# VH-VL binders against Protein broad-minded (TBC1D32): the designs that were tried, part 23

Target 1, 124 residues: Protein broad-minded (TBC1D32), of Homo sapiens (Human) (q96nh3r1119to1242)
Amino acid sequence: GIHPVYFCSTHYIEMLLKAELPLVFSAFHMSGFAPSQICLQWITQCFWNYLDWIEICHYIATCVFLGPDYQVYICIAVFKHLQQDILQHTQTQDLQVFLKEEALHGFRVSDYFEYMEILEQNYR
Below, E stands for the ipSAE of ESMFold2; O stands for the ipSAE of OpenDDE; V2 stands for 0.75 times the mean of E and O plus 0.25 times the DockQ between their complexes.

## First folded at step 17 (VH-VL; framework fv_daratumumab)

Design z03 (from y03 with light chain S92Y; at its last look DockQ between E and O 0.83; V2 from the best seeds 0.00; counts 0 for: pae E 4.6 > 2)
Fold by OpenDDE, look of step 17:
Structure z03 (fold): chain C 124 residues (1-124), chain A 121 residues (1-121), chain B 107 residues (1-107)
Amino acid sequence: as target 1 above (124 residues)
Amino acid sequence: EVQLLESGGGLVQPGGSLRLSCAVSGFTFSDYAMHWVRQAPGKGLEWVSAISGYGGRTYYADSVKGRFTISRDNSKNTLYLQMNSLRAEDTAVYFCAKSWRYGVWDRFDYWGQGTLVTVSS
Amino acid sequence: EIVLTQSPATLSLSPGERATLSCRASQSVSKYLAWYQQKPGQAPRLLIYKASNRATGIPARFSGSGSGTDFTLTISSLEPEDFAVYYCQQYYDYPLTFGQGTKVEIK
């Protein structure tokens, strides 16, 4: 079974993604897999092999100091980071491969602090 | 259609100040990082500054750090570059460029036509 | 910073000929390299991203290859409108940097 914490997080991610990034949400629906599955993979692996070490540290620090909800906000921020790429790979029907195999190049947690703060204000 | 239109360039004396603007249209402005890239007469391209989609993070080249300030007004779809303590070597055409994504570190998929800044005594 | 060195500085060719432009990075940039075209008095235009992907609307005669430190832009058969200056740009690390450019001129 799925741990209750993960269950709550996945539901929250799905809801937030639908509200914040509806095109991305639709892209996942078209591709036939859930965005929460990708998020669970990221979170479970602590973004290992997706982010460089510095950004992993920033991710952990953010969650520790700002609260566990930022675990979800980071995932939404990553989807925002990948929005155009997600749409592009949806058209080429290789979205799942893209999300599972490509590193999150250029994603810096600090670039998205303001965005995540807005998420917290709107959805906490 | 994506459009970027720079303005505010002109002649200024060394030590002077100038404020550039870039009006954008054809895309959701706040969803993308914006950049300033300059080109001295007859020379190549040089990245100057960048700002994230909501403006929470800014970056500067070492050559302009402490003198230039990048900002944006998403309600007006406008990017700004405040240039202080201008030097002769700052003479260039200044382009505003759109990033592929919200974050700063990516390719530039659209550019404006640029505005000329001339710093001369 | 990562220094990009383009060669040759100038490439003189005739329409219909093949153009090969080189961009070398001082350190690995993986595949995070873009190519731009700039004509006199105009803004740069994105040609290639991630080393080998053509941007939207770019003709098939343009192709990019390479990874790590060595990259190549190829124009299979030059058209009259292809004579311009070409720049490579890395977005692997801070700060963003450009090559010094290669001018493709008509022979």
Scores: ipSAE 0.891, ipTM 0.947, lowest interface PAE 0.6, mean pLDDT 95
Fold by ESMFold2, look of step 17:
Structure z03 (fold): chain C 124 residues (1-124), chain A 121 residues (1-121), chain B 107 residues (1-107)
Amino acid sequence: as target 1 above (124 residues)
Amino acid sequence: EVQLLESGGGLVQPGGSLRLSCAVSGFTFSDYAMHWVRQAPGKGLEWVSAISGYGGRTYYADSVKGRFTISRDNSKNTLYLQMNSLRAEDTAVYFCAKSWRYGVWDRFDYWGQGTLVTVSS
Amino acid sequence: EIVLTQSPATLSLSPGERATLSCRASQSVSKYLAWYQQKPGQAPRLLIYKASNRATGIPARFSGSGSGTDFTLTISSLEPEDFAVYYCQQYYDYPLTFGQGTKVEIK
């Protein structure tokens, strides 16, 4: 189960991923590893062990002040950040291990605010 | 095939201005941060500036802050560097470079061949 | 600002010899260090990323190691095309910085 203070819709995540990042969607589909599996882990742990503390604070503040749908938008932004890595690890067939074990180096929530606002406008 | 092609270099006087361009192809331009890196004749590489994929974040080396402006036009697949108040120490070959990912804190997987900027005293 | 110091400045070797290049960071960059090769008159080429991973198309004679502050690029047996300048680059934090370079030249 999902922790009661967090929200994650598997259908909504897969819908957005297919529309916004079709190559990433295809990689997950071909691998048999659902995007929601890693999103659940990230959200449930508030990205603990994946982001440094400053970015965890940005994540929490974004979701509290802008609404729970931003949990989904930040996951899509993370997939956009990792797009090339995901395609590379689909090629090597270790996508699930990569996503579960790799820190999200170089991901800054503030770099993706405009992108997430566009997601909200397009899919709200 | 990924291609980066710089243009706009040349000879300028100190205090002058110049705008560099980098035309890109072979990848979705807006998905990646872009950088300018320079190399003075006979010297090493110096990072100059970076811009995020949508252009909302820009970064500058202290040596160029306030004088240089990085920008991009994603509809034209073109990166720009506006250089104002040029100094002799800005003389260098200027390379554009592609970030591996959208984020700025990354390795550069592709480089252009560079364009020479000469600032004569 | 994270300063990268490369040593030696110049490495004079013959083809077939092993080259060992060092890069030392002023503070930890974890594993977020890349190596580039630059031949005369050319743009740099990415060799190694994340300290030890070879970039696409890079021959197996190139290897990288290290983490934290101390990093090494090794060329196991020099080929004629390997005589060039090599730069390390950290991408751990802003601003992105390069080492000053190690020139590998023919003895």
Scores: ipSAE 0.248, ipTM 0.772, lowest interface PAE 4.6, mean pLDDT 87
ESMFold2 (binder alone), look of step 17: mean pLDDT 93; pTM 0.943

Design z04 (from y03 with light chain A34N; at its last look DockQ between E and O 0.79; V2 from the best seeds 0.00; counts 0 for: pae E 4.4 > 2)
Fold by OpenDDE, look of step 17:
Structure z04 (fold): chain C 124 residues (1-124), chain A 121 residues (1-121), chain B 107 residues (1-107)
Amino acid sequence: as target 1 above (124 residues)
Amino acid sequence: EVQLLESGGGLVQPGGSLRLSCAVSGFTFSDYAMHWVRQAPGKGLEWVSAISGYGGRTYYADSVKGRFTISRDNSKNTLYLQMNSLRAEDTAVYFCAKSWRYGVWDRFDYWGQGTLVTVSS
Amino acid sequence: EIVLTQSPATLSLSPGERATLSCRASQSVSKYLNWYQQKPGQAPRLLIYKASNRATGIPARFSGSGSGTDFTLTISSLEPEDFAVYYCQQYSDYPLTFGQGTKVEIK
């Protein structure tokens, strides 16, 4: 996987999430833990146990060819993927367990290319 | 309130073309993947096509690949299905369905009432 | 593709009776299975998602269970408005597929 040193600052991902997915950002605040902590876990583990092998390869390839900033963009994309679920699990007060234990089923890196391009244009 | 309204159905000859539309309201259109699902008269449901929230990725059933094209105009809150080279077996009520999330692989939490497409000589 | 087989094809019951519908997958879909209800002339309506979760607004008499390849939709006590066709649908793998449906009709 990509070394964690390529991970953008905690402040950057927090800022980006707040701007792009304010409801998700608020959900984390209510739940009492930082979204950047989850992102760091994903990136450090190269999304093992969260994405299937094909999507992990797509993740790595994307970061290699498009730049390390895409580590953050993919995390934001994943939060977008999980937005409705995050809101529901915030209400049931099991958001942290959900994010740490559930696989990211249905997430396709390719589905979010256009979205990530928009992120890059707006926040690079 | 979420609303999905299909239009564009009608009678068409085999080999002909038709363009379906689905006008949506009550939610942020670009945040969700959209689907077309069809139902032949007296038959079950068949998934036809899907498109991601910003349209960056499209998916098709093998039965329609190369003939149908799904697209969306997020500025108009409208989903489209361009159907070319229509066949008799394409006769069905075509539903547009909203995905639970931005990606395509999930549940359909809202459906339109459908529009009938009849392919007959 | 993953084939979903529903049984029985038709279920004839009276109001107040318990309905049990089966959906079997040709391969494991984990818990990524949904149930829909469709009444004549209407669009399908989501009942159960992820095998056992009731969708918003769905009465408690509807319940889903199962994982892997075998799933069950249960209606504890049929109401007159419950007589309809029910479909299972998997989203574990491409392409998305539906079962052929079970018709619950009044006896």
Scores: ipSAE 0.750, ipTM 0.915, lowest interface PAE 0.7, mean pLDDT 94
Fold by ESMFold2, look of step 17:
Structure z04 (fold): chain C 124 residues (1-124), chain A 121 residues (1-121), chain B 107 residues (1-107)
Amino acid sequence: as target 1 above (124 residues)
Amino acid sequence: EVQLLESGGGLVQPGGSLRLSCAVSGFTFSDYAMHWVRQAPGKGLEWVSAISGYGGRTYYADSVKGRFTISRDNSKNTLYLQMNSLRAEDTAVYFCAKSWRYGVWDRFDYWGQGTLVTVSS
Amino acid sequence: EIVLTQSPATLSLSPGERATLSCRASQSVSKYLNWYQQKPGQAPRLLIYKASNRATGIPARFSGSGSGTDFTLTISSLEPEDFAVYYCQQYSDYPLTFGQGTKVEIK
């Protein structure tokens, strides 16, 4: 199968994040932790340590049927889900530790389908 | 400063309709799920409905499903509840509430003052 | 639907006393339980989220504990402003549900 990192470029993640979630972008910038680093970890693990099994299946199905760019859109949706938490963790080590350990309770792919469709329409 | 202001309550006959509004300010509205919670006079809190930040997903308590419609206009910073086929048991103070995050599965960190809906002859 | 049962229905205490409020869920909600305070004629106020975390601006005398089906809100030393109704609320499964409330009143 295709390695997920081919669909998660640093530049594309940062461009989308700056356009869609400028305060989150600024928080990563101030912390010195690159958004692509956590996106890579989420994607290469297929969110195994972050989402429950049914949401992992939704993630995989979304990417298979709607296209590999949806790996990026799902990461942006996760940042939107975590926006307030990220704004509160401005220190580099604190933000990185938080993101690597965060169980994504309350994140449901279906809540973000319309948002991700808008991302696709606007940025693809 | 975060503010949630409900309006549109009033007296209506059984079978009638009302539309409630909740005007918000002090935060980026589309970033957060929104809820309606009601409280009948002298009773506890009852969750009524929820809507995701862009409005793509809506949720309803069984007691109101098919009769109430939640919606939002993010360009106007306004949450709505269209209430049809009203019954006496719908008499309550209706609060709008803000979710902590974009999704509906979290705490409600800000609440409006409520608007009274009375359903009687 | 997950039913939350609060006990006692009414807790009559004096200022300075310790209040212990219970919330039991009909099935496990893990840690996904909030506590709210409501005074007459006012909107609810968030006190505790995720079973044990104090919301912004909530005094240290409020604490929450529990997991699974059994949860407790404790007010270590009641202040005059703490006499109110308290609701637990789960956010583990839809629909979101509240307990019926516990009224903390002055003895």
Scores: ipSAE 0.275, ipTM 0.768, lowest interface PAE 4.4, mean pLDDT 87
ESMFold2 (binder alone), look of step 17: mean pLDDT 93; pTM 0.950

Design z05 (from y03 with light chain T56Y; at its last look DockQ between E and O 0.86; V2 from the best seeds 0.00; counts 0 for: pae E 4.0 > 2)
Fold by OpenDDE, look of step 17:
Structure z05 (fold): chain C 124 residues (1-124), chain A 121 residues (1-121), chain B 107 residues (1-107)
Amino acid sequence: as target 1 above (124 residues)
Amino acid sequence: EVQLLESGGGLVQPGGSLRLSCAVSGFTFSDYAMHWVRQAPGKGLEWVSAISGYGGRTYYADSVKGRFTISRDNSKNTLYLQMNSLRAEDTAVYFCAKSWRYGVWDRFDYWGQGTLVTVSS
Amino acid sequence: EIVLTQSPATLSLSPGERATLSCRASQSVSKYLAWYQQKPGQAPRLLIYKASNRAYGIPARFSGSGSGTDFTLTISSLEPEDFAVYYCQQYSDYPLTFGQGTKVEIK
């Protein structure tokens, strides 16, 4: 089943983010907090208050049917979704507030299936 | 500088087919969803189709479903719109537009100048 | 689909005057509303996103307000280059939709 312990690979998500989204990775360093901290918050809350119910179901289904590693891939996909916003809020020095308080509008798990498949192929 | 350049427009008979292209530069093409938006002569803007960054997901307006196909070649930085079974009401300037993000549902931060498609007998 | 209705259809004003454009949604779009400017023979240009945020390079005389179903674009003091057609667009739900446009013309 899906469990936060599957996300114990904090190092893995950091490595993956650095490789896939280096600008986002750098933005976090500039802002003084770790991307894995945000991912842990998302996963432990099952994206409650961030995704609508339908997308939460899609998230859960994806992890159940495709494997627990997709918890990490989903997080990377979300960062990809937010890439331009992250860079923008890094400049305004309110990145942490943005990531903790704003809903992930427009994020649909299905839009990122191809991307996540690529991640799986490259990093599994 | 971001640039979007549409091509492939022209005159076509009803029932005919046409393929539009949009060449892009100035940004990482695969990181952003792309859209086609059209504007009939003297009319407003109408969203036509969208495709996610890597092309894994496509969306269409009901008015073009089953007739139009959106695609992209990220190696060529080019967006396409295959239009089949064209109708008079498809006559419009077709704009390619860049999404703010990888996903489809967002604002359009950059637009091309458009290419005119005229469907007439 | 979410229908966006803009008013007025045409707004005739002189340079230096204040322009107020309305966009009403058939259902709530939260704050996910954008405004575009289009001049004859040109592509649309993004002005406002998330109802009230100015896009990069947009002059301060442009401002957006509203949430839910009622939105307003304000041009505090019209410049000659501001006479154009303005469109609102929602990206809250599928499909993406535009208003029918408001033409701001010189009196």
Scores: ipSAE 0.892, ipTM 0.948, lowest interface PAE 0.6, mean pLDDT 95
Fold by ESMFold2, look of step 17:
Structure z05 (fold): chain C 124 residues (1-124), chain A 121 residues (1-121), chain B 107 residues (1-107)
Amino acid sequence: as target 1 above (124 residues)
Amino acid sequence: EVQLLESGGGLVQPGGSLRLSCAVSGFTFSDYAMHWVRQAPGKGLEWVSAISGYGGRTYYADSVKGRFTISRDNSKNTLYLQMNSLRAEDTAVYFCAKSWRYGVWDRFDYWGQGTLVTVSS
Amino acid sequence: EIVLTQSPATLSLSPGERATLSCRASQSVSKYLAWYQQKPGQAPRLLIYKASNRAYGIPARFSGSGSGTDFTLTISSLEPEDFAVYYCQQYSDYPLTFGQGTKVEIK
């Protein structure tokens, strides 16, 4: 189980996204599609159907050992992973479909540990 | 515009060392993984090494592991390859390449022009 | 390590002809295959990614297809600037690997 704090993270996700990935934030803002909508879907499903099984295990272990705020940091890392793809999908209907269907290929939780540690240090 | 400019190639004797640099501009360097890919004269492409956007993860081909070290300085927009214990089979043009994304598991959307490393007596 | 085998090693063709290049993987790479073009004395240039998507600015005469282990690059009507060496590359699993290349040369 994932700690319930992720149900209250809507504005926190948007704040972090604006600070860390301003071009991605602008893409969501102009599209009218809230980044928290896809983040809540990812988090509540533990990335089921988005990550392969090994990476789902890394996600769960990260949240258990490093704390539930890492749910949000992992979402920001996923947006960083998809940054160029998101910028290519500028319209709300296209961006939302893309994010719901994207298999997150090449995203390895362990590759982002240093980045997420920096997020924790800067924004905790 | 995106630019990748390699430097540091040259002639070196077997057992010697060189450090290659790749100066980067036109994108936020820390957002992307970087790679070294080499091509021996008249041969195909061989992936050599990769480093994640913040440098926390590094990867090496078996042929260079233990001898080569990839690093980056994000404050200077520069990728490095420290090459030690050089062998004749390391002779190649070395390209730096930009990953499509932060992680190392992707295609390369930009390449530098390459720098020649020649290892011979 | 996933081995990519390209065939043929050399295609000798004339401008205007259709070129068909194959790349076969030793195990499934799903759709995570890219194609690069390299002209003499130049760096490689990305043509196709995710098996079938043209990179930005790549002419429509280039197309890719396939999934799993069997992939094809097609150049529908060769132009003089298309005579080069073509490499496939998988990015499904580490280490990243390239095929050995297919040279497309003028007859």
Scores: ipSAE 0.332, ipTM 0.795, lowest interface PAE 4.0, mean pLDDT 87
ESMFold2 (binder alone), look of step 17: mean pLDDT 93; pTM 0.946

Design z06 (from y03 with heavy chain G55K S99D; at its last look DockQ between E and O 0.82; V2 from the best seeds 0.00; counts 0 for: pae E 3.1 > 2)
Fold by ESMFold2, look of step 17:
Structure z06 (fold): chain C 124 residues (1-124), chain A 121 residues (1-121), chain B 107 residues (1-107)
Amino acid sequence: as target 1 above (124 residues)
Amino acid sequence: EVQLLESGGGLVQPGGSLRLSCAVSGFTFSDYAMHWVRQAPGKGLEWVSAISGYKGRTYYADSVKGRFTISRDNSKNTLYLQMNSLRAEDTAVYFCAKDWRYGVWDRFDYWGQGTLVTVSS
Amino acid sequence: EIVLTQSPATLSLSPGERATLSCRASQSVSKYLAWYQQKPGQAPRLLIYKASNRATGIPARFSGSGSGTDFTLTISSLEPEDFAVYYCQQYSDYPLTFGQGTKVEIK
């Protein structure tokens, strides 16, 4: 995959997740699975095993044009996309397996551009 | 308890306009995409329009592009459909539906009871 | 756009019988297919998502199977409340589309 232009810290991801998606934050806390583990996996592979080709291109273009911190904002957008799935898998205690195998069906970067702009404004 | 309550249906002449509303409760409205799906009398379901979460990107079936405008007001927990240049073929029960996701491309886990729009002279 | 063709158009059965409803897609939708039940004068109700997962509160007599282009909804033993119209819906690709419906009616 493409080398990451930014690496997220556990603290930064946890702060964003707690502020933006408190139920998802709680799910990760209860499961003992750190959000940064899956975020790093997604970022370092440029989402190759997770997104289709068109969306990988959108991811790359977003990071090149808007800056490297958008790698983190895209991860938060993916958590928002998966929010209900994550809550369901917290109940079954299989969250780590789900996230590592999820193909991110239906995720479109363009649906989240305005949201990620607000994340940038609020947290950068 | 999730509730979706449509309103604004009625009788309108061809070429007329009508605005539908869908009031929602029981979930964080801005986190989910919302849809309009219609059903002509005695016919099947037809997807009409969608808007993604937050400020929302909009999507339309070809049959309504340029005539219908979907919008949302997250502070009022309300979804809207502005219908202009109405045709007889637009006669249907209009349902609002909640997407499983923030984006517009999954199953509809909750539906309203629908509001009837009749377009006739 | 992806066309969904349901068969049969009408299925006439008695309570207690097994119902088998088919949905065929014009191109692969992978597992991204949902089934809805609609009774007269009511909103649709989600039954099955991802081809085989029951939605919350759906009885075990409803089951879904299939992947790619061929999908089946099975009702193992029809109850009186199961006589309704059933729609499949794909969410693999834009635009989201529905099948034309299968009516399950009492014989």
Scores: ipSAE 0.417, ipTM 0.816, lowest interface PAE 3.1, mean pLDDT 88
Fold by OpenDDE, look of step 17:
Structure z06 (fold): chain C 124 residues (1-124), chain A 121 residues (1-121), chain B 107 residues (1-107)
Amino acid sequence: as target 1 above (124 residues)
Amino acid sequence: EVQLLESGGGLVQPGGSLRLSCAVSGFTFSDYAMHWVRQAPGKGLEWVSAISGYKGRTYYADSVKGRFTISRDNSKNTLYLQMNSLRAEDTAVYFCAKDWRYGVWDRFDYWGQGTLVTVSS
Amino acid sequence: EIVLTQSPATLSLSPGERATLSCRASQSVSKYLAWYQQKPGQAPRLLIYKASNRATGIPARFSGSGSGTDFTLTISSLEPEDFAVYYCQQYSDYPLTFGQGTKVEIK
């Protein structure tokens, strides 16, 4: 079964993604799989093999000091980071492979602090 | 259509200051990181500074740290570069460039035509 | 910083000929390399990203290959409008860096 915390997080992710990144949300719909599925994979693995060690530490620190809701905000931030790529890979019909196999190159948690603060203010 | 238009270049004495602007259109400005890249006369391209989307975290090349300040006004769709303590080696055409991402570490998919900054006594 | 070295400095060719440009990195940049074209008095234009992907609107005669430290830009058959300066750029690590450029000129 899915842990209740993960269940609540998945619904929250879906809601935020639809509101913040509607094109990305639609891309997932077209591709036939849920964005929360990818987020659960990231969170469960603590972004291992997706982020470098420094950014993993930043992710953990952010969640510890700013609260567990930032797990969701970081996932949304990652989708924002990948927005243009997601749209491209939707057209080539290889979005799932892209998201599961490609590292999140260039993603820096610190670059998205202000964005995540906005998310917190709007959705907390 | 994406458009980037630099302005503010000109002649300035060593030690002087200058403020460059880049007006953008054709995309959601706040969703993308922006860069300044310069090119000395007859030379290659040199990355100068970057700012992430929205209010933006800032990054600088070592050659301009402490002297240049990058900023943005998303309400005006404008990128800025405040240049202080200018040196002769800062003479270059300064290009405004759009990042592929909200963050600052990717390719430049659009460039402006540049504005010339000449630092000379 | 990662230093990108392009070769040759100048490439003199005739229209219709094949152009091969090299870009070598001082350390691995994986596949995070882009190529740009710049004509005199104009802004650079993105040609290739992620080593081998053509940007939107770029003709099929342009192709990129390579990974790690060695990269190649190939123009299969030069058109008159292809004579320009070409730059490689890495975005694998901070700071972002460019090669010194290769000038493709008409013979």
Scores: ipSAE 0.828, ipTM 0.932, lowest interface PAE 0.6, mean pLDDT 94
ESMFold2 (binder alone), look of step 17: mean pLDDT 93; pTM 0.944

